# Ledger of designs, part 8: VH-VL binders against Pleckstrin homology domain-containing family G member 5 (PLEKHG5)

Target 1, 101 residues: Pleckstrin homology domain-containing family G member 5 (PLEKHG5), of Homo sapiens (Human) (o94827r584to684)
Amino acid sequence: QLLLEGSLRMKEGKDSKMDVYCFLFTDLLLVTKAVKKAERTRVIRPPLLVDKIVCRELRDPGSFLLIYLNEFHSAVGAYTFQASGQALCRGWVDTIYNAQN
Below, E stands for the ipSAE of ESMFold2; O stands for the ipSAE of OpenDDE; V2 stands for 0.75 times the mean of E and O plus 0.25 times the DockQ between their complexes.

## First folded at step 6 (VH-VL; framework fv_denrakibart)

Design m1 (from k2 with heavy chain G54D; at its last look DockQ between E and O 0.14; V2 from the best seeds 0.00; counts 0 for: pae O 2.2 > 2, placed apart)
Fold by OpenDDE, look of step 6:
Structure m1 (fold): chain C 101 residues (1-101), chain A 118 residues (1-118), chain B 113 residues (1-113)
Amino acid sequence: as target 1 above (101 residues)
Amino acid sequence: EVQLVQSGAEVKKPGESLKISCKGSGYSFTSYWIGWVRQMPGKGLEWMGIIYPDDSDTRYSPSFQGQVTISADKSISTAYLQWSSLKASDTAMYYCARFDYEWGFDYWGQGTLVTVSS
Amino acid sequence: DIVMTQSPDSLAVSLGERATINCKSSQSVLYSTNNENYLAWYQQKPGQPPKLLIYWASTRESGVPDRFSGSGSGTDFTLTISSLQAEDVAVYYCQQYYSTPLTFGQGTKVEIK
């Protein structure tokens, strides 16, 4: 079931920003990106299982940290996502949290 | 390469209005905050405020709120700092800088010297 | 407001020797969520704009020589220049960006002895 979708900016390091479109389902999060030349959208990251995600709001208004854990509870991925506003950011974090419970 | 280029030095009299500019290039202008920092002669750095060009969300230092206006025109990747009525005490170097809540001010303009005297 | 206080105000160090600058914040700038200190160090040489040296208290900005290092957590921070070079003569500022208003230390002038 689709819980939430929308545009986010994904950060991977200090100088890395990418506009993405995310789909949050009950069990997984998909990170997609528009390919202008092909006028299509592609998945740019493997599906992230919701139960392996840890999300927290950052000090940057509208931004949240997403950490992806492996079976050993070790971080194997970390992303910063920026929403267009703090309310939307909170919505993403809360929705992910609720999906985990 | 990321660059912030500020407008030239200004010599003004008390009571005059002024608007200085900061043009960004080499990056997505709407994706980063732009801040203004004042440095009076021989003094330290003072944060004045920041603006997010995409939606013009602006945050001021309490010390500068109501004293200056920070704005941006994202169509030309330019941020502005303006005074409606300058004072002699506004004499200072003014820097614009790219700001990120996670990294701080990572790129700075060359500064704009504003001299206000009778 | 978070007040940033540096010490000393000025420092004269011989070439090749260690320079140590301290910075204290009136309240913690450590964010528990990601365990990062929102503290930056800047270098400002005469006639130039400030330059970012360190962010998150201890991470060097790209291009910054490894003789520069930042340490500390919470409210007490230190910038260390392990071996002072002639080009390191400048005023150094700490700055918290944990919360607005953003605030800078008063600066520390580093000179060659």
Scores: ipSAE 0.202, ipTM 0.824, lowest interface PAE 2.2, mean pLDDT 93
Fold by ESMFold2, look of step 6:
Structure m1 (fold): chain C 101 residues (1-101), chain A 118 residues (1-118), chain B 113 residues (1-113)
Amino acid sequence: as target 1 above (101 residues)
Amino acid sequence: EVQLVQSGAEVKKPGESLKISCKGSGYSFTSYWIGWVRQMPGKGLEWMGIIYPDDSDTRYSPSFQGQVTISADKSISTAYLQWSSLKASDTAMYYCARFDYEWGFDYWGQGTLVTVSS
Amino acid sequence: DIVMTQSPDSLAVSLGERATINCKSSQSVLYSTNNENYLAWYQQKPGQPPKLLIYWASTRESGVPDRFSGSGSGTDFTLTISSLQAEDVAVYYCQQYYSTPLTFGQGTKVEIK
């Protein structure tokens, strides 16, 4: 079931910054982006299983951290997302937490 | 179709100012970086800087920091490169290109030839 | 700053033969958390703007013939043209986009022998 969707700004790696569109379902989070071929949008990262996400709000306005863990509790993905405002950011963090519980 | 169209060739004198433009179409202009690349006659490609038009996050090569200004007007999907005082050594071809951390510089403008001579 | 060094500066290759261009970065351009090499290759034909060939070190851009391939990881990268065609006469550039400042190699001119 789709719980939340929307535009976010994703930061990853050393200097990466890009606009993405995310879909949060009961069990997974998809990160999508408009791509160059005859496609409007495409999932650009492996689907993130909700039960392997560690997520929390950051002090930066409208930002949250998402760490993706493997079976050994090691990070295999690290993302900073920025929403258009603090309230929307808190909505993402809370919705992810509620999907886990 | 993604397209970047640059302003026309310029013939200028040392000390003059100049602002050249790069207009993007066929995509969401604010969702990608625009970069500027210099190519001096007979030389290779030199990255000058990039700008993210939505928030004006601008990153310069140290070689060009303080020498040029990169800016964008997102309301008209246009990026700019400007000099306050041109030098003869600024004679070069200047390309704009769309940049994304997923693909690199995937679409390029046609280039703007700037000639600075007495 | 990450310095990109190509070799050779120029090469002449007979039609239908293999052309190999090397690119070395002064620092790794592999981000281990996402396991991606932030390395691109561009082709520039005389009088034309550059054209993207390869990104992520080995992923071919749409519309690029399969005779072009990229390989390597970390600091050492290779562009290969498996069977050189007349239209492949160009200068080829590697470029890292791992970190600012973004940097190009000095270019490799490929000509028909």
Scores: ipSAE 0.595, ipTM 0.877, lowest interface PAE 1.5, mean pLDDT 92
ESMFold2 (binder alone), look of step 6: mean pLDDT 95; pTM 0.963

Design m2 (from k4 with heavy chain S31N; at its last look DockQ between E and O 0.12; V2 from the best seeds 0.00; counts 0 for: pae E 2.03 > 2, placed apart)
Fold by OpenDDE, look of step 6:
Structure m2 (fold): chain C 101 residues (1-101), chain A 118 residues (1-118), chain B 113 residues (1-113)
Amino acid sequence: as target 1 above (101 residues)
Amino acid sequence: EVQLVQSGAEVKKPGESLKISCKGSGYSFTNYWIGWVRQMPGKGLEWMGIIYPDDSDTRYSPSFQGQVTISADKSISTAYLQWSSLKASDTAMYYCARFDYEWGFDYWGQGTLVTVSS
Amino acid sequence: DIVMTQSPDSLAVSLGERATINCKSSQSVLYSTNNENYLAWYQQKPGQPPKLLIYWASDRESGVPDRFSGSGSGTDFTLTISSLQAEDVAVYYCQQYYSTPLTFGQGTKVEIK
């Protein structure tokens, strides 16, 4: 079931920033990229299982850190996502948290 | 290529008003903070404030709160710093710079020299 | 407010020698959430605007030569130029962006001996 969707800026280091469109389902998070004026969308990252996500709000009021864990609870991925505002950022973090519980 | 281009040097008298500008290009202007930094002659860098052009959210240094006004016009990708009444002590170089909460000030304008004297 | 204090105020180093600048913050700028230090170093050459050299205390900005390195954590930080070059003559500033107001160190002038 779809819980939340929207535009975010995904950061993988300082020089790696990308505008993405994310879909948060009950069990997974999809990171997609809009193509051709948003007429087409493609998945640009493997689906992230909600149960393996750790999210924390960052000092940037509109940003949150997403850490992805493997089966051994080791971090295998880290992303910074920036929303258009703090309220939206918090909405993403809270929704993910609620989906985990 | 990210660029910040500031308005030209200003020579003013005490009591005059002034508004200097900083135009951004090469990136999404509305999605990054723009800050202003003062550098008095022969002195160090002083943070004045930052503004988020998308919604004009503005944060001031306590030292500059009420002393200057920071604004932005996102339609032309321009940020502004203005004084209602200049003082001789406002003589300084003023830099605008793009600010990111994660990286700091990563791109700077060339600076605007403001000279205030009777 | 977080006060940034650099040392020394000025430094004269022979070409090819190591230059070391220290920066101390009155409060920790380490963010426990991501374990990053919100500390930057800037280089300002005469007649030029500042240039970002280091962010997160130890990460080099793109295009910055390898001879520049940042180290430290919490409240104590160091900028090192392993082999000073003529073009490195400048004033260097540390800056915390952990919290507002953003604050800079007073600067360290690096010259050739």
Scores: ipSAE 0.288, ipTM 0.841, lowest interface PAE 1.4, mean pLDDT 94
Fold by ESMFold2, look of step 6:
Structure m2 (fold): chain C 101 residues (1-101), chain A 118 residues (1-118), chain B 113 residues (1-113)
Amino acid sequence: as target 1 above (101 residues)
Amino acid sequence: EVQLVQSGAEVKKPGESLKISCKGSGYSFTNYWIGWVRQMPGKGLEWMGIIYPDDSDTRYSPSFQGQVTISADKSISTAYLQWSSLKASDTAMYYCARFDYEWGFDYWGQGTLVTVSS
Amino acid sequence: DIVMTQSPDSLAVSLGERATINCKSSQSVLYSTNNENYLAWYQQKPGQPPKLLIYWASDRESGVPDRFSGSGSGTDFTLTISSLQAEDVAVYYCQQYYSTPLTFGQGTKVEIK
């Protein structure tokens, strides 16, 4: 079931910054981006299982951190997402949390 | 589909100012970086900097920091490269190119030749 | 800053033969989280702007002929032209986009022998 979708700005690693379109389902989060030369979106990161996400709002308004864990509870991904405003950011964080319950 | 069109060739004298342009079309201009690359006659490619037009996040090569200004006007899908006072050593071809951390510089403008001499 | 060094500076290859260009980075450009190398190759033919050939070290850009391939990981990368054609006479550049400042190699000029 689709719970939430929308544009986010994704930061990763040292310098990467890009705009993505995310789909949050009850069991997974997809990070997508438009494919070159086509009007088609593509999943650009492995689907993130909701049960493996640790998510928290950051002090910088409109931003949240998403840590992805492996089966051994070790971090194997770290993403900073920015929404267009604090309310949307809180909506993402809350929706992810509720999907884990 | 995707196109970057640069302003025309320039012939200038040392000490003059200059602003050259790069207009993007066929894609969402604010969702991708625009970079500037210098190529001096007979030489290789030198990255000057990139700008993210949506928020004007601008990152310069240390070699060009303080020497040029990179800017964008997202309302007209245009990026700019500016000098306040040209030097003869600024004689070069200047390319703009679209950049993304997924695939690098995937579309390039045709180049703007800048010649600075007395 | 990540320094990109290409070898050789110039290469002469007979038509139909293999051309091999090496690129070394002063630091790893492999991002462990996505297991991708942030390394691109560009071709610049005489009188033309550069053209993207390869990204993520080994992924061929759309419209690039199969004779072009990229390989390597971490700090050592190779561009291979399996059967050189006349239209492949160009200067080839590697470039890291792992971190700013983004940096190009000095270029490798490929000529027909």
Scores: ipSAE 0.540, ipTM 0.868, lowest interface PAE 2.0, mean pLDDT 91
ESMFold2 (binder alone), look of step 6: mean pLDDT 95; pTM 0.961

Design m3 (from k4 with light chain S99T; at its last look DockQ between E and O 0.11; V2 from the best seeds 0.00; counts 0 for: pae O 3.1 > 2, placed apart)
Fold by OpenDDE, look of step 6:
Structure m3 (fold): chain C 101 residues (1-101), chain A 118 residues (1-118), chain B 113 residues (1-113)
Amino acid sequence: as target 1 above (101 residues)
Amino acid sequence: EVQLVQSGAEVKKPGESLKISCKGSGYSFTSYWIGWVRQMPGKGLEWMGIIYPDDSDTRYSPSFQGQVTISADKSISTAYLQWSSLKASDTAMYYCARFDYEWGFDYWGQGTLVTVSS
Amino acid sequence: DIVMTQSPDSLAVSLGERATINCKSSQSVLYSTNNENYLAWYQQKPGQPPKLLIYWASDRESGVPDRFSGSGSGTDFTLTISSLQAEDVAVYYCQQYYTTPLTFGQGTKVEIK
């Protein structure tokens, strides 16, 4: 079930920042890239399983850190996502948290 | 394409008021901070302040607090920097720039030259 | 306030040679939550506005040539131009955006020898 969707700015490791469109389902987070004002959408990353995500709000009130864990609970990925505002950022973090419980 | 377009050069006398503008386009104007940076002739960059256009939350450098007013009109995607009474020492290039707490100043206006002389 | 100090103030380098600019912050700009340094480098060519080159101390902004690189952590940072080109003549500034007030270094002028 789709819980939340929207535009986010993503930074992955040392890669360049990019604008993405994310879909948060009950069990996974999809990272996509919108083209031509969302007329075309491409999945640009493997699905992130919600149960393996740890989120923390960052110093930027509109941004949050997403850590992805492996089966051994070791961090295997780190991402920063920026929403258009603090409320939306909090919405993402809270929704992910609620989906995990 | 993200663009910040500033108002034209200004020539003023001490004691006059001034309001310069910075219009953003190509992005959600209300979703990013806009900052102002001063550069006096032959000198370095000085942060003056930033404003979040959505709610007009404004942060000033202590050096510029009370010396200038930063404002924004989100209905026309424009930020402003204004003086109530200019001084000769205000002569400088003034840049507006989009600010991101994670990336810094990623897009800059072309600058507005302000000359204040008797 | 966090004070940013660059060195040297001016640098003359032959074409094709390495240019190195240092930047020191009076306090650490490393954020423990994400282990990122909130340090940026800007390039300002004559008669132009500044341009963002590097953010988070070592990440290149889109479109920036790979001859530009940023390194360092905590309080000591370096901008390196591996092979100076004619178009690289400019003043370079470091800037911390770890906390307000945001502060810039005094700038380093890079010229061709």
Scores: ipSAE 0.181, ipTM 0.822, lowest interface PAE 3.1, mean pLDDT 94
Fold by ESMFold2, look of step 6:
Structure m3 (fold): chain C 101 residues (1-101), chain A 118 residues (1-118), chain B 113 residues (1-113)
Amino acid sequence: as target 1 above (101 residues)
Amino acid sequence: EVQLVQSGAEVKKPGESLKISCKGSGYSFTSYWIGWVRQMPGKGLEWMGIIYPDDSDTRYSPSFQGQVTISADKSISTAYLQWSSLKASDTAMYYCARFDYEWGFDYWGQGTLVTVSS
Amino acid sequence: DIVMTQSPDSLAVSLGERATINCKSSQSVLYSTNNENYLAWYQQKPGQPPKLLIYWASDRESGVPDRFSGSGSGTDFTLTISSLQAEDVAVYYCQQYYTTPLTFGQGTKVEIK
């Protein structure tokens, strides 16, 4: 079930920064980008299992941290997301939390 | 649809300043990086740096750090490359190109030829 | 930084024949998270700006003919033109965009024999 979708700015590592479009389902979070000349979006990261996400709102306005754990509880992904505003950011964090519970 | 249009060719003397431009259209200008690439006569491509126009986050090649300034004005969808004091060795073609960390440099400007001679 | 080395520097190929260009990176450009290689190929025809052909080492950009294919992983990459056409006379560059500084290979000039 689709719970939330929208544009976010994603940072990972030291260098990478890009606008992405995310789909949050009951069990998965998908990170996508539009293919520039096609009408389809493309998943650019492996689907993130909602139960393996550690998500925290950051002090920076409209930002949250997402840490992804593997089956062995080891961090295998770290993302900073920025929404267009604090309300939307809180919406993402709350919706992920609610999907986990 | 997506286009990057650069300012015209320049003929300058050593020691002069110069600012060349790259205007983007047909896409969300603030959603992509703009990079600058130098091509010296008869030579290959050299990455100079990239800028994210939305927040002016700028990354330079070590070879060009302190040698040029990359900037952008998002209100007019334009990126800039500038020199405070040109050298004869700055004679080259300068390309701007749209950059995305997933897709690379997917759209290129037509180039701006800069000639620096006495 | 990641040094990109192409071979050969130039080649001459008969029309309709295969052209093969190699590119090696000094460090891996494979991102283990999505298992994609952050390696692009560009074509620069005489008097024109570069044009993106391939991204993620093997994915053709929109409008690029099927005769162009990219392959390889990690540090070793290949651009193949399966049947050279007259309009394919150009200089071809590989480029890593795995990490800054972004770096290009020195280029390979392809000519008709």
Scores: ipSAE 0.628, ipTM 0.902, lowest interface PAE 1.8, mean pLDDT 92
ESMFold2 (binder alone), look of step 6: mean pLDDT 95; pTM 0.963

Design m4 (from k4 with light chain W56Y; at its last look DockQ between E and O 0.75; V2 from the best seeds 0.00; counts 0 for: pae E 2.1 > 2)
Fold by ESMFold2, look of step 6:
Structure m4 (fold): chain C 101 residues (1-101), chain A 118 residues (1-118), chain B 113 residues (1-113)
Amino acid sequence: as target 1 above (101 residues)
Amino acid sequence: EVQLVQSGAEVKKPGESLKISCKGSGYSFTSYWIGWVRQMPGKGLEWMGIIYPDDSDTRYSPSFQGQVTISADKSISTAYLQWSSLKASDTAMYYCARFDYEWGFDYWGQGTLVTVSS
Amino acid sequence: DIVMTQSPDSLAVSLGERATINCKSSQSVLYSTNNENYLAWYQQKPGQPPKLLIYYASDRESGVPDRFSGSGSGTDFTLTISSLQAEDVAVYYCQQYYSTPLTFGQGTKVEIK
């Protein structure tokens, strides 16, 4: 079941910054980007299992951190997402927590 | 149709200032980086830097940091490359190009030839 | 900084034959999270701006003929033109976009014969 979708600005590692479109389902989060000249979206990162996400809002307004864990509970991915406002950011964080519980 | 249109060729003397432009159209200008690439006569491509027009996040090649200023005016979808004091060694073709971390430099301007001589 | 080195500097190939261009990076450009190599190939014909051919090491840009293919991973990459056409005479550049500073290879000039 789709719970939430929308545009976010994704930062990874030191340098990467791009606009993405995310879909949050009950069991997974997809990070997508529009494919040029094809009118399609492409999943650009491995699907993130909701049960493996550690998520929290950051002090920087409108931003949240997402840490992804492997099957051994070690962090294997780290993302900073920025929504267009603090209310939308809280909505993402809350929806992820609710999907986990 | 994505297009990047650069300002016209320039002939300058050493010590003069210059600001060349790159106007983007056919896409959301604030959603992509704009990069500047130098090509000296008969030489290869050199990355000078990139800017994210939405927030003016600017990243320079170490070779060009302090030598040029990269800027953007998102209200008119235009990026700029600027010298405060040109040198003869600045004679080159300068390209702007749209950059994204998923595709690299996918659309290029036509180039601006800058000639600096006495 | 990640240094990109191409070989050869110049290549002459008969029409219809295979052209092979190598590119080596001084550090891996493979990002483990998405398992993609942040390597692009560009074509530049005389008097024209560069044109994107390949991104993610092996993905062809829209409108690029399928005779162009990219391969390799980590630090070693290859651009192949399976059947060289007259319009393929150009200088070809590899470029990493894994991290800033973004860097180009020195270029490989491809000629007929």
Scores: ipSAE 0.520, ipTM 0.865, lowest interface PAE 2.1, mean pLDDT 92
Fold by OpenDDE, look of step 6:
Structure m4 (fold): chain C 101 residues (1-101), chain A 118 residues (1-118), chain B 113 residues (1-113)
Amino acid sequence: as target 1 above (101 residues)
Amino acid sequence: EVQLVQSGAEVKKPGESLKISCKGSGYSFTSYWIGWVRQMPGKGLEWMGIIYPDDSDTRYSPSFQGQVTISADKSISTAYLQWSSLKASDTAMYYCARFDYEWGFDYWGQGTLVTVSS
Amino acid sequence: DIVMTQSPDSLAVSLGERATINCKSSQSVLYSTNNENYLAWYQQKPGQPPKLLIYYASDRESGVPDRFSGSGSGTDFTLTISSLQAEDVAVYYCQQYYSTPLTFGQGTKVEIK
């Protein structure tokens, strides 16, 4: 079931910065990107299982940290997502949290 | 349609300053990096740097760090490359291009020829 | 820095024949997270700016003819033109965008034999 979708600015360990479009389902988060002419979209990161996500709002308004854990509860990925506003950011974090419970 | 239009050719003398421009259109200018690439006469492509227009986050090639300044004015969807003091060795074609961390340089300007001679 | 090395520097191929260009990176440009190679190929015709042909090492940019194909993974990559056409005369560059500084190969000039 799709819970939330929308545009976010993503940063990761590679120190990259790009706009992505994310789909949050009950069990996974998809990170997609419009392919140039926008006639197609592509999944650019492996699906992130909701159960293995730890989210935290950052001091920077509108941004949240997403840590991805492996089966051993060790962090194997870290993403910073920025929404267009604090309300949307909080919406993402709350929705993820609710999906985990 | 995505387009990058660069300013016209420049003929300069050593020691002069220069600022060339690259105007983007047909897309969200603040959502993609703009890069500058140098191509000396008869030579290959050299990455100079990239800038994220939304917040002016700028990354330089070590070879060009301190040699040029990359900037952007997002209000007019324009990126800039400038020199404080040109050298003859700066003679080259300079391309701006839209950069995506997933696709590379997918759209290019037509280039700006800069000629520096005494 | 990741150094990109192309071979050969120049290639002459008869019309309709296959052209093969190799590109080697000094470090792997394969991103373990998504298993994608951050390698692009560009075509630059005389008097024109470069044009993106291939990204992710093997994905064709929109509008690129099927005769162009990219292959390889890790540190070794190949651009293939299955049947060289007159309009394919150009200099071709590989480029890694795995990490900064972004780096290009030195280029391969493709001509008609």
Scores: ipSAE 0.757, ipTM 0.936, lowest interface PAE 0.8, mean pLDDT 95
ESMFold2 (binder alone), look of step 6: mean pLDDT 95; pTM 0.963

